# VHH binders against Tetrahedral aminopeptidase 4: the designs that were tried, part 13

Target 1, 336 residues: Tetrahedral aminopeptidase 4, of Pyrococcus horikoshii (o58468)
Amino acid sequence: MERIVKILREILEIPSPTGYTKEVMSYLEKFLKENEVNFYYTNKGALIAGNHPKPELVVIAHVDTLGAMVKEILPDGHLAFSRIGGLVLPTFEGEYCTIITRKGKKFRGTLLLRNPSAHVNREVGKKERKEENMYIRLDELVEKREDTEKLGIRPGDFIAFDPKFEYVNGFVKSHFLDDKASVAAILDLIIDMKDELEKYPVAFFFSPYEEVGHGGSAGYPPTTKELLVVDMGVVGEGVSGKETAVSIAAKDTTGPYDYDMTNRLIELAEENNIPYVVDVFPYYGSDGSAALRAGWDFRVALIGPGVHASHGMERTHVKGLLATKELIRAYIKWKG
Below, E stands for the ipSAE of ESMFold2; O stands for the ipSAE of OpenDDE; V2 stands for 0.75 times the mean of E and O plus 0.25 times the DockQ between their complexes.

## First folded at step 4 (VHH)

Design g02 (framework vhh_7z1x_3)
Fold by ESMFold2-Fast, scan of step 4:
Structure g02 (fold): chain B 336 residues (1-336), chain A 123 residues (1-123)
Amino acid sequence: as target 1 above (336 residues)
Amino acid sequence: QVQLVETGGGLVQPGGSLRLSCTASGFTFRSYYMNWVRQAPGKGLEWLSGINSGGSSTSYADSVKGRFTISRDNAKNTLYLQMNSLQPDDTAVYFCAKGTYYWGSGSYQFDYWGQGTQVTVSS
C-alpha cells in the first residue's frame, strides 16, 4: 500500500462530521509535530501549517465530512435526525453509524427507512427517502424515550457514518474521499517536502466547515494573495474527470477560476507529465467560493483527484491521488 | 525531551544594550521556526520577533523594529536577540519559543517555550 493511501485510511477512520472536527485535528497536529512543521489554530478551529513567515499561497483542503445530528428521541427510543451538509440519503441507507454524545460517549446504529421490514410494509421499495421517512436504529436495548435519555443521548449529538474503506487494484472506495483524499495528498506531500518548506511562501489550511459553506470565509494569513483549493474533481456525464488524473477546474457554479493561476497549473501538469484533465463543474462550490463571497481579494484556483459518486459511496484511484500531490508540489515550487 | 534555556538578561540603563541567547535541545533545532516573546509585569504575552529555520527570513513587531535583531546559529542550536536602545517599557521576562508564526490576528500557538530571562531597564 502506498503511503498516501495509508494516511488516507487513517484519517477516514476518524469521524469528523461538520462541527465535530477536534479528533481529526488532533491527528493532524500530531502528524505536523512529528514532521517538524509549525502550525496554529484560527478562532473557528481551522488548522494552518507551514514553515515560511510570510505565506503568499494558501493551499486549502477540508477535514469535515457530511453527517447528521440527533434531532429527536422517538417514542420507541430510536432516533430522528437532521442531515449535516448535502448528504444524499438513498446512498447512505443501511450504513452503520456512530452516535457521539457531547461528553464523548459513543453508540452504534444504522440509517433505515421507518418501518423497514418488507413483510409488514409494502412501501419499502417505493417510499421517497427523506429525513421524516427515515431514522437511526440504535444498537441498544431501548423501548421508550426514557431508556435512550438514560444512556445520555440527546438532541444535538453528532452522527458519523462509517467510511467503509476498501483498497483494491489501485482503487480507493470510501465515503468521505470528499475531501479526506485531498488532505491525505497534502500530508503525504509535507513528508516529501519537510526539509525545504521554509523556502516557499506557502501555508496549508485544514478547513473544518466546508460542507456547510463557510470554511473558507475567514482565518487567512494576512500576507495571502493566492488560494489553491484542493477538493475533489467530478467523474460523471458532462464532465471530463477521471479517477486516474488530477482535475483542474476552469469554472464552477460561482464562475471562472483565476485565469492566470489555472493556465499555470495546466502548464505545470504538461511540463511535469502529470495526468490531468481540465473541467467545468455545473453544480459545485468550495472553500474558494466561500473566500470570494466573503470579500477576500485573492486569486483562486481549484484542483483535486477525480471522485466518482460524490456525496455518496465514493471511489478514486491512487494514480489520481498521486497526480494531485505532484501538481500541488509543482505549483508550490513554481511560487518559490 | 524538548528544552529551551534563555540567558543574557539583567539590569541595564535606558539607552543600553543586551544580547539574549536561547540554547535548544531535544529536537532538530535547524528545522523549526523560532520566536522571541516577552511578558511585562501585569500584562499578557507580546510576540517580538521570528526567524525561519534557515535564518534567511525575519519578522519583527512594530514596537521593536529597528532596535532588536533576531539571529540563529544552527550549528550551535542557539537563537539570539540583540537588543539596542533599550527603554524602561522593555522591562519584561523574555522567552524563546518553538512554534508557529504570529500572523496579524493576534493568534499564535507555541509547542514549547522556556522559563524566560528577566530584563530590567531602569536607572
Scores: ipSAE 0.000, ipTM 0.180, lowest interface PAE 16.5, mean pLDDT 87

Design g03 (framework vhh_nb_b201)
Fold by ESMFold2-Fast, scan of step 4:
Structure g03 (fold): chain B 336 residues (1-336), chain A 120 residues (1-120)
Amino acid sequence: as target 1 above (336 residues)
Amino acid sequence: QVQLQESGGGLVQAGGSLRLSCAASGFTFSRYAMGWYRQAPGKEREFVATITRGGSTYYADSVKGRFTISRDNAKNTVYLQMNSLKPEDTAVYYCAARYSGPWYTPSDYWGQGTQVTVSS
């Protein structure tokens, strides 16, 4: 297994639904300390890393994932939930999950349709999957609300779904490749560049609130001029993305990315023989979108590995992960 | 337990030189970036120079080419060699230590400062 894939697996195994990112940030802190990279936290809990005192380029990727939160304890003791981010419910049905209490206690469960037994429910195969029709079945002996309250579970507790990582023939399959794939590419690059990071005016920004639309809204170093967003490329009908290449986004739903930055990324990919595609995303926003909406006077561009079945059971390829890493490297080195 | 003690300040004529020293104790010096800041009367504290854990040095534009920052990890000391001093360099100079983050983030530890006065 490639080192980039090993790092990705480790990060994927740490739950980080938006709002609960302390565990994954702890992994990043240890990683950065071991590689002698300076870091600090913003007030919102973003982790900024770099060894140059005046970064002009910020490379941003998000550590938070789709997930859910306990909404109420049902009369039978099992859980109603509220989604965190744009989680595609049908693709998570039958997934195992961990309920994480505010005191850090963890419980196991499964996302299911309400009344899920086929022998008593003729609608199991036909019913629309939405929050009102689904629940989390707790792997505890509960039969009433008070039983679950005694366990310490309450509304507001986080629900993290299992990533179901698999690495086969160069393919990486998992939930939450959006955007842990990009985080892994950055971390693998840091190992490669650790002895020279201080030469380049770059900082890395590990964002904790992207999936709810405001991760990129604040916290940038005051010297920042450019934002390179590293987030998944899209694979599917009507887009150019490939799992074996880095996607360079020319536009998403919030408008075009910076013309000059985008052209430089294309030129660098061509000069360095990096597999790439240029894409226009029909239904997509990023931390870059959030930064621009918040009024930051940055040039912004977005790249990332092509991901199939985004927001569900995702897949990419190690070639796309490596292409993404190499394009980030090329851009950092070009900045001087 | 953490202490940063500056020395080497004083009065000097324009065009002269001074070397500031900052002796550190109470923390693992080699793991910290070290820096110098200065504060002139009526102004906010401003960045002068920093030296990273790896030895890379960075300077404010106003002092670049005239000042040199260096460190001696065996002695837990950071130095600021100030050449071609100008009256505008008159300030209290502060030693600072930072475990993580760039120069524009607040330092973890600060010294008490040493006065540098440059006469015309």
Scores: ipSAE 0.000, ipTM 0.262, lowest interface PAE 14.6, mean pLDDT 89

Design g04 (framework vhh_7sr4_2)
Fold by ESMFold2-Fast, scan of step 4:
Structure g04 (fold): chain B 336 residues (1-336), chain A 120 residues (1-120)
Amino acid sequence: as target 1 above (336 residues)
Amino acid sequence: EVKLVESGGGLVQPGGSLRLSCAASGFTFSHYAMGWYRQTPGKQRDLVADITRGGSTKYGDSVKGRFTISRDNTKNTVYLQMNSLKPEDTAVYYCATGPWLTSSYTYDYWGQGTQVTVSS
């Protein structure tokens, strides 16, 4: 197993639904410490890492994932929930999850349709999958609301779904490749470049609020001029993305990315024989979109590994992960 | 509150030695780089030495081989051992913390400084 895939597996197994990123940040702190990279936290909890005194380029990827939150304890003791981010409910049906209380206690459960037994419900195959029609079944002996309250579970507790990581013939399948795949590419690159990071005016930004649209809104080093967003490329009908290549986005829903930055990325990919595609994303926003909307005077570009079935049961390829890592490296070195 | 308190400065003869200490409080010391900067009258502060979270060190060209920076994460303290001191080392020495140890960042913290005077 490639080192980049091993790193990816490790971070995927750490729950980080938006708003609950402390555990994954602890992993990143240990990783950065072991590789002698300086870091600090912003007030919103983003982790900024780098060894150059005046970073002009920030490379940003998000650590937060889609998830849910306990909304209500139902009369039978099981849980109603509220989605965090654009989680596609049908693709998570039957997934195991961890309920995380505000005191840190963890419980197991499953996302199901309400009244899910086929032998008593003829609508199981036809009912629309939406929050009102689904619930979390707790793996605890509960019969009434009071039973679950005694466990310490309450509204506002987080629900993190299992990633279901598998590595087969170079393919990586998992929930939350958006965007832990990009985080893994950056971490693997840091190992490669640890002895020379101080030479390049770059900082890495690990964002905790992308999936709810404001991760990129604040916290940048004051010398920042360019933002390179590393977030998934799209694979599907009408787009160019490939799981085996890095996608370079020329435009998403919020408009075109910076012309000069985008052209330099294309040129670097060609010069270094990095597998790449240039793409236009129809339904897509990023931390770069959030930064620009918040009024940051940055040039912004976006690259990332091609991901199939985004926001559901996702897949990419180790070749796309490595292509993404190499393009980030090439851009950093070009800036030096 | 973040506080950096320098000590160990003073008057010393050319060729002598001093050890500066910087006691840090109000933040997670082990997560931050630490550095020593110095300022001579009428000039901007310049880097003397820095030390990363992992212990990697960097020195200004004028002090290489003479000064040694070290840190003790259990005591939240950074040290600067200064040997073979020269008159040109006379300056106010500042302890600093921040990810990149530069005054260009508004979130960097600086101590009050400690005077080092090298003269006969």
Scores: ipSAE 0.000, ipTM 0.147, lowest interface PAE 17.2, mean pLDDT 88

Design g05 (framework vhh_lunsekimig_d3)
Fold by ESMFold2-Fast, scan of step 4:
Structure g05 (fold): chain B 336 residues (1-336), chain A 119 residues (1-119)
Amino acid sequence: as target 1 above (336 residues)
Amino acid sequence: EVQLVESGGGVVQPGGSLRLSCAASGFTFSSYRLYWYRQAAGIERELIASITRGGSTNYVDSVKGRFTISRDNSENTMYLQMNSLRAEDTGLYYCAKYSGLYWTPFDYWGQGTLVTVSS
């Protein structure tokens, strides 16, 4: 297994639904210390890393994932929930999950339709999947609300779904490739470049709030001029994305990315024989969108590995991960 | 408190050699990447050389092959051996470690040691 895939597997196994990112940040902190990369935390808990004192380029990827939160304990002791981010409920039905209490206790469960037994519910195959008609079935002997309260579970506790990682014939399948795939590409690049990072005016920004739309809104080094967002490319009908290539986004829902920065990325991919596609995303926002909306005067571009079945049971390929890593490298070196 | 004390500067002729020392105290020396910076008159401080915890070194092109950075973790001291000195190497030499703030200038500069290369 490629080192980039090993790193990806490790970070996928650490739950990080938006709002609960300290465990994954602890992994990143240890990784950066081992590779002699300086870092600090912003007030919102973003991790900024690099060895140049005046970074002009920030490379941003997000560590937070889709997930859920306990909304209420139901009369039978099982859990109603509230989604965190744009989680597509039908694609997570039947997934195992971990409930994480605010005191650190962990419990197991499953996301299901309420009254899920086919033999007593003729609507099980037809019912629209909405929060109000689904629940988390808790893997504990509970019969009433008080039983679950005694376990220490409360509204506000996090729910993290299992990633279900598999590596087959170069394909990586898992929940949360959006955006842990990009984080892994950056970490693998840091290993390659650790002894020379101080030569390049770059910082890496590991964002904890992208999936709820404000990860990119604050915390940038004051010398920042350009933001390179590393987030998934899209694979599907009407888009150009490929799992085996890096996507360079020319536009998403919030408008076009910076013209000159995007053209430079295309030129660098061609000069370095990096597999790439240029794409236009119909239903897509990023930490770059958040930064611009917050009033940052940056040039912004977005690249990332092509991901199939985004926001559900996702897939990419090690070739797309490596292509993404190499394009980030080429852009950083061009800025030096 | 963190202290960095540079020494070894002086006046030398072009082609001469000097060894600079940086004696450090107040932090776990072996745990940090360390740097030599140079401040020439009218020019911003520039990175000259660095050394990682494990001893890997990095140099700006203008000094590569002429300067050698090294460290002695048992003595909490970093060195810069400067050979084939040129007039353009004249300046105040500072040793540094990063502060707690990544994008600021390094917190812990010593007083500097002056190197003058003149005929």
Scores: ipSAE 0.038, ipTM 0.521, lowest interface PAE 6.1, mean pLDDT 89

Design g06 (framework vhh_nb_b201)
Fold by ESMFold2-Fast, scan of step 4:
Structure g06 (fold): chain B 336 residues (1-336), chain A 122 residues (1-122)
Amino acid sequence: as target 1 above (336 residues)
Amino acid sequence: QVQLQESGGGLVQAGGSLRLSCAASGFTFSKYAMGWYRQAPGKEREFVATITRGGSTYYADSVKGRFTISRDNAKNTVYLQMNSLKPEDTAVYYCAAYTSPWGYTPSEYDYWGQGTQVTVSS
């Protein structure tokens, strides 16, 4: 498989629901060391990477994903849960998951409607999917709360859903392409540029709290002037996004992106024959929105690969991943 | 006219070694990333290794630690040193020169060699 897709597959297989990102950060740390890129962690656990001593451009993508947390052990030993981020419950029904205890032990389970057997529940097809009427069925021999307590599972343990990665005919299907697709594009670009990276005043920011709205709120290098957010483009009714192109966002729910920075990105895409679309997102926020709200005096723009069925069973194309990588490259080189 | 010519394939016993070579002509070799792909009977063409213009290397997990990609810009040649060969490595090996951002997808904008057969017996 293509290198960018191989990297994407590797990071997708590492669970990283918001609040549980150390495993994926460990992968990034090893990747950066192997490619001779300097890095450090912020106090909140964001990973900052780059070889230039005075970065003016920060390229930011988030490693955290939607997920859940154990809320309660039910009387039969199975689990009630609380969502982490805007997880769309109907699109995750029937998905396998891993329960991760605070001591690191892992258990398997499935997200289901309570009383899910069709032969004893005529409401299976009609019942609204919400936290109060769903649960996680544990793949353990449990019949009562005490059985599950003995396994070491308790409220506050993380639940990570399987990504279900598949690569077919250039299409990449998986949960959590938002935003691991963008992370993979950046990592693939780092391999391409590692021997010249110190020439450009750029740093990469791998954000651990985007899905709960505060990943972009702190931790920037003091010389930062511009923030290029790399996050998914949207494919659907009323938007321009394509899985085979990079989306350049002119505006999202929180207002317009920087006019000059956005125009430069469009010009660079045209000059370099990069497939792109310009888009206006109706229901969208980012780490860039969080940075601006937190009072950072940055110019901010957002690009990313077009993703279909966002926050559910997502799809993109290798062409959109490569277009995103090339537009990041073009912008970095222009800043030099 | 761009040409990529593979050599060095053949029959080898499990645990043995082979070195594949790919001689390039018709373009400025030093400006291109180079790669190796392989295709086993009944399977899709899969990535094996790449080497960038600057010499950075990346490998598929199945070959990491056993295969080494290298290049000689003076000779316009890319090499794949294959050690500790397994029957599962049996495939036709293709050399590729990446000409564009789309160079990771077979049959899109890349220059490809005709392939060289590697057969690893048990």
Scores: ipSAE 0.000, ipTM 0.119, lowest interface PAE 19.1, mean pLDDT 88

## First folded at step 7 (VHH; framework vhh_nb_b201)

Design j01 (from e02 with I28T G54R; at its last look DockQ between E and O 0.91; V2 from the best seeds 0.00; counts 0 for: pae E 2.4 > 2)
Fold by ESMFold2, look of step 7:
Structure j01 (fold): chain B 336 residues (1-336), chain A 120 residues (1-120)
Amino acid sequence: as target 1 above (336 residues)
Amino acid sequence: QVQLQESGGGLVQAGGSLRLSCAASGFTFSKYAMGWYRQAPGKEREFVATITRRGSTYYADSVKGRFTISRDNAKNTVYLQMNSLKPEDTAVYYCATYHSGFYWTPSDYWGQGTQVTVSS
């Protein structure tokens, strides 16, 4: 198993639904310290890493994931929930999850349709999956609200879904490859470049609020001129993306990415024999979108490993992870 | 006990030179980035120069080419060589540490400052 995949597995196993990223940030701290890379936190909890005193390029990826939050304790003691980010309910139905209380206690459960037994509910296979007709079945002996309250569970507690990691024939299968695949590529690159990072005017931005739209809205070094977003590339109908290549986005829902940065990325991929595609994403926003909307005067581009079934049970390939890492390396070195 | 002690300030004629020193103690000096800031009366403190733990430097535009920051890890000391001084360089100069390695983050420790006065 390649180092980049080992790193990806490690961060996938750490729950990080948006709003609950402290554990994954602790992993990043340890990683950066062991590799002698300086870092600090922004006020809202992004982690900025690098060794150069004038970073002009910021490479940003997000560590937060889709998830859920306890909305209500139901009369039978089980839980109603509210989605965090664009959680696609049918793709998470039946997944095991962890309820994480504000005091740090953890409990187990399952996302299910209400009244889920086919032997008493003829609509189980047809009913549209919505928050109001689904719930979290808590793996505790509870029969009423008070039973669950005594466990310390409250509205506002986080619900993190199991990633279900597998590595088969170079494929990584898991929830949350968006955007932990990009984070793994960056961390693997940091190991390769740590002794020379100080030579290049780059910083890495690990964002904790991308899935809710404001991760990239603030917190940049004052010297920043360019933002390279590393987020998932799309594999699907109407795009050219492949799990074995890095996608370069020419445009998404928020408009075209910077012409000069995008052209440079394409040229570097060709010059370095990096497998790549160029795509237009019809339904896509990013930390770059947040930065531009917030009024930052940056040139912004986006790349990422090709991910199949985004926001669901995702898959990518180690070749696409490595292609993404190599394109980031090439762009950093070109800026040097 | 962390201490930063600046020295080398004084009165100098425009066009002249001064060398500031900042002696550090109470922490592992070689693991920290260091910086110089200045504050003129009635103005906010402004960045002047920074040096990383491995010696890379960055300067404010107003001093680039005239000032040089350096460090001696064996002596736990950071320096600011100031050449071609101008009256607008008149300020109290402060030494600062950066546990993060970045000059734009909050500095944990400041020196008490040393006055630099440049007469016309």
Scores: ipSAE 0.485, ipTM 0.815, lowest interface PAE 2.4, mean pLDDT 94
Fold by OpenDDE, look of step 7:
Structure j01 (fold): chain B 336 residues (1-336), chain A 120 residues (1-120)
Amino acid sequence: as target 1 above (336 residues)
Amino acid sequence: QVQLQESGGGLVQAGGSLRLSCAASGFTFSKYAMGWYRQAPGKEREFVATITRRGSTYYADSVKGRFTISRDNAKNTVYLQMNSLKPEDTAVYYCATYHSGFYWTPSDYWGQGTQVTVSS
């Protein structure tokens, strides 16, 4: 297993739904310390890392993932939930999950349609999946609300779904490759460049609130002139993305990304023989968009590995991960 | 336990030079970035210069080309060579260390400061 995939597996195993990113941040802290990279936290909880005294380029990726929150304990003791981020519910049906209480206790459960038994519900295969007709089946002996309450579970507790990681023929299959795949690429690059980070005016921004739309809205170093967003490329109908290549986003739902940065990224990909595609994303937003809407005065570009089945059972390829890493490297070196 | 002690300040004429020193103790000096700040009467404290653990430097625009920050890890000391001094450079100069490695973060330790006065 390639180092970059190993890193990816490690961070995927850490539950980090938006709002509950403490554990993954701890992983990053340890990682950065081991590689002698300086870091600090913003008030919002973003992690900024780097060794240059005046970073002008910020490379940003988000560590938070889709998830859910306990909304209500149902009369039978199981859980109603609210989505955190844009979960595609049919793709998570049957997935195992961890319920994390505010006191740190953990329980197991499964996301299911209500009345899911085919022997008593002939409509189980036909019903549109919605929050209102789904629930978390708690793996505890509960029969009423009070039983669950005795366990310490309450509305407001987090629900983290299992990533279901598999590595086959270079393909990385897992939930939440958006955007832990890019985080892994950045971390792998940091290992490669740890002794050079002093030389290049770059800092890394690990965002904990991208899935809810405000991760990249604040907290940048005051010397920031450019923001390179490393998020997922889109693989699907009507786009050019490939799992084996890095996508350079010319435009998403929020508008075009910076003309000059985008052109430079394309040039660098060509010059360094990095497999890439230029793409236009129809239904896409990023921390870069959040930053621009927040009024930050810097240029923004976006790249990322091609990810298939986004917000569902996702897949990418190690070639795409490495291509992404190399393009980031090329751009950092070019700026220096 | 962290201690920073500035020295070398004084009165100098415009166009003159001073060399400030900051002796550090209570932490592993060689592992942390150091910096200089200054505060003039009636003004806010402002960044002057910083030096990373490996010797990379950054300066405020107002002092570029005139000031040089350096460090001696064997002596646990950071220096600020100030040339071509101007009356506008008059201030109390403070030594700082940032455990974060970034001079704009609030995780700084400060010395007591040394007065620099530049007469016209």
Scores: ipSAE 0.619, ipTM 0.856, lowest interface PAE 0.8, mean pLDDT 96
ESMFold2 (binder alone), look of step 7: mean pLDDT 85; pTM 0.869

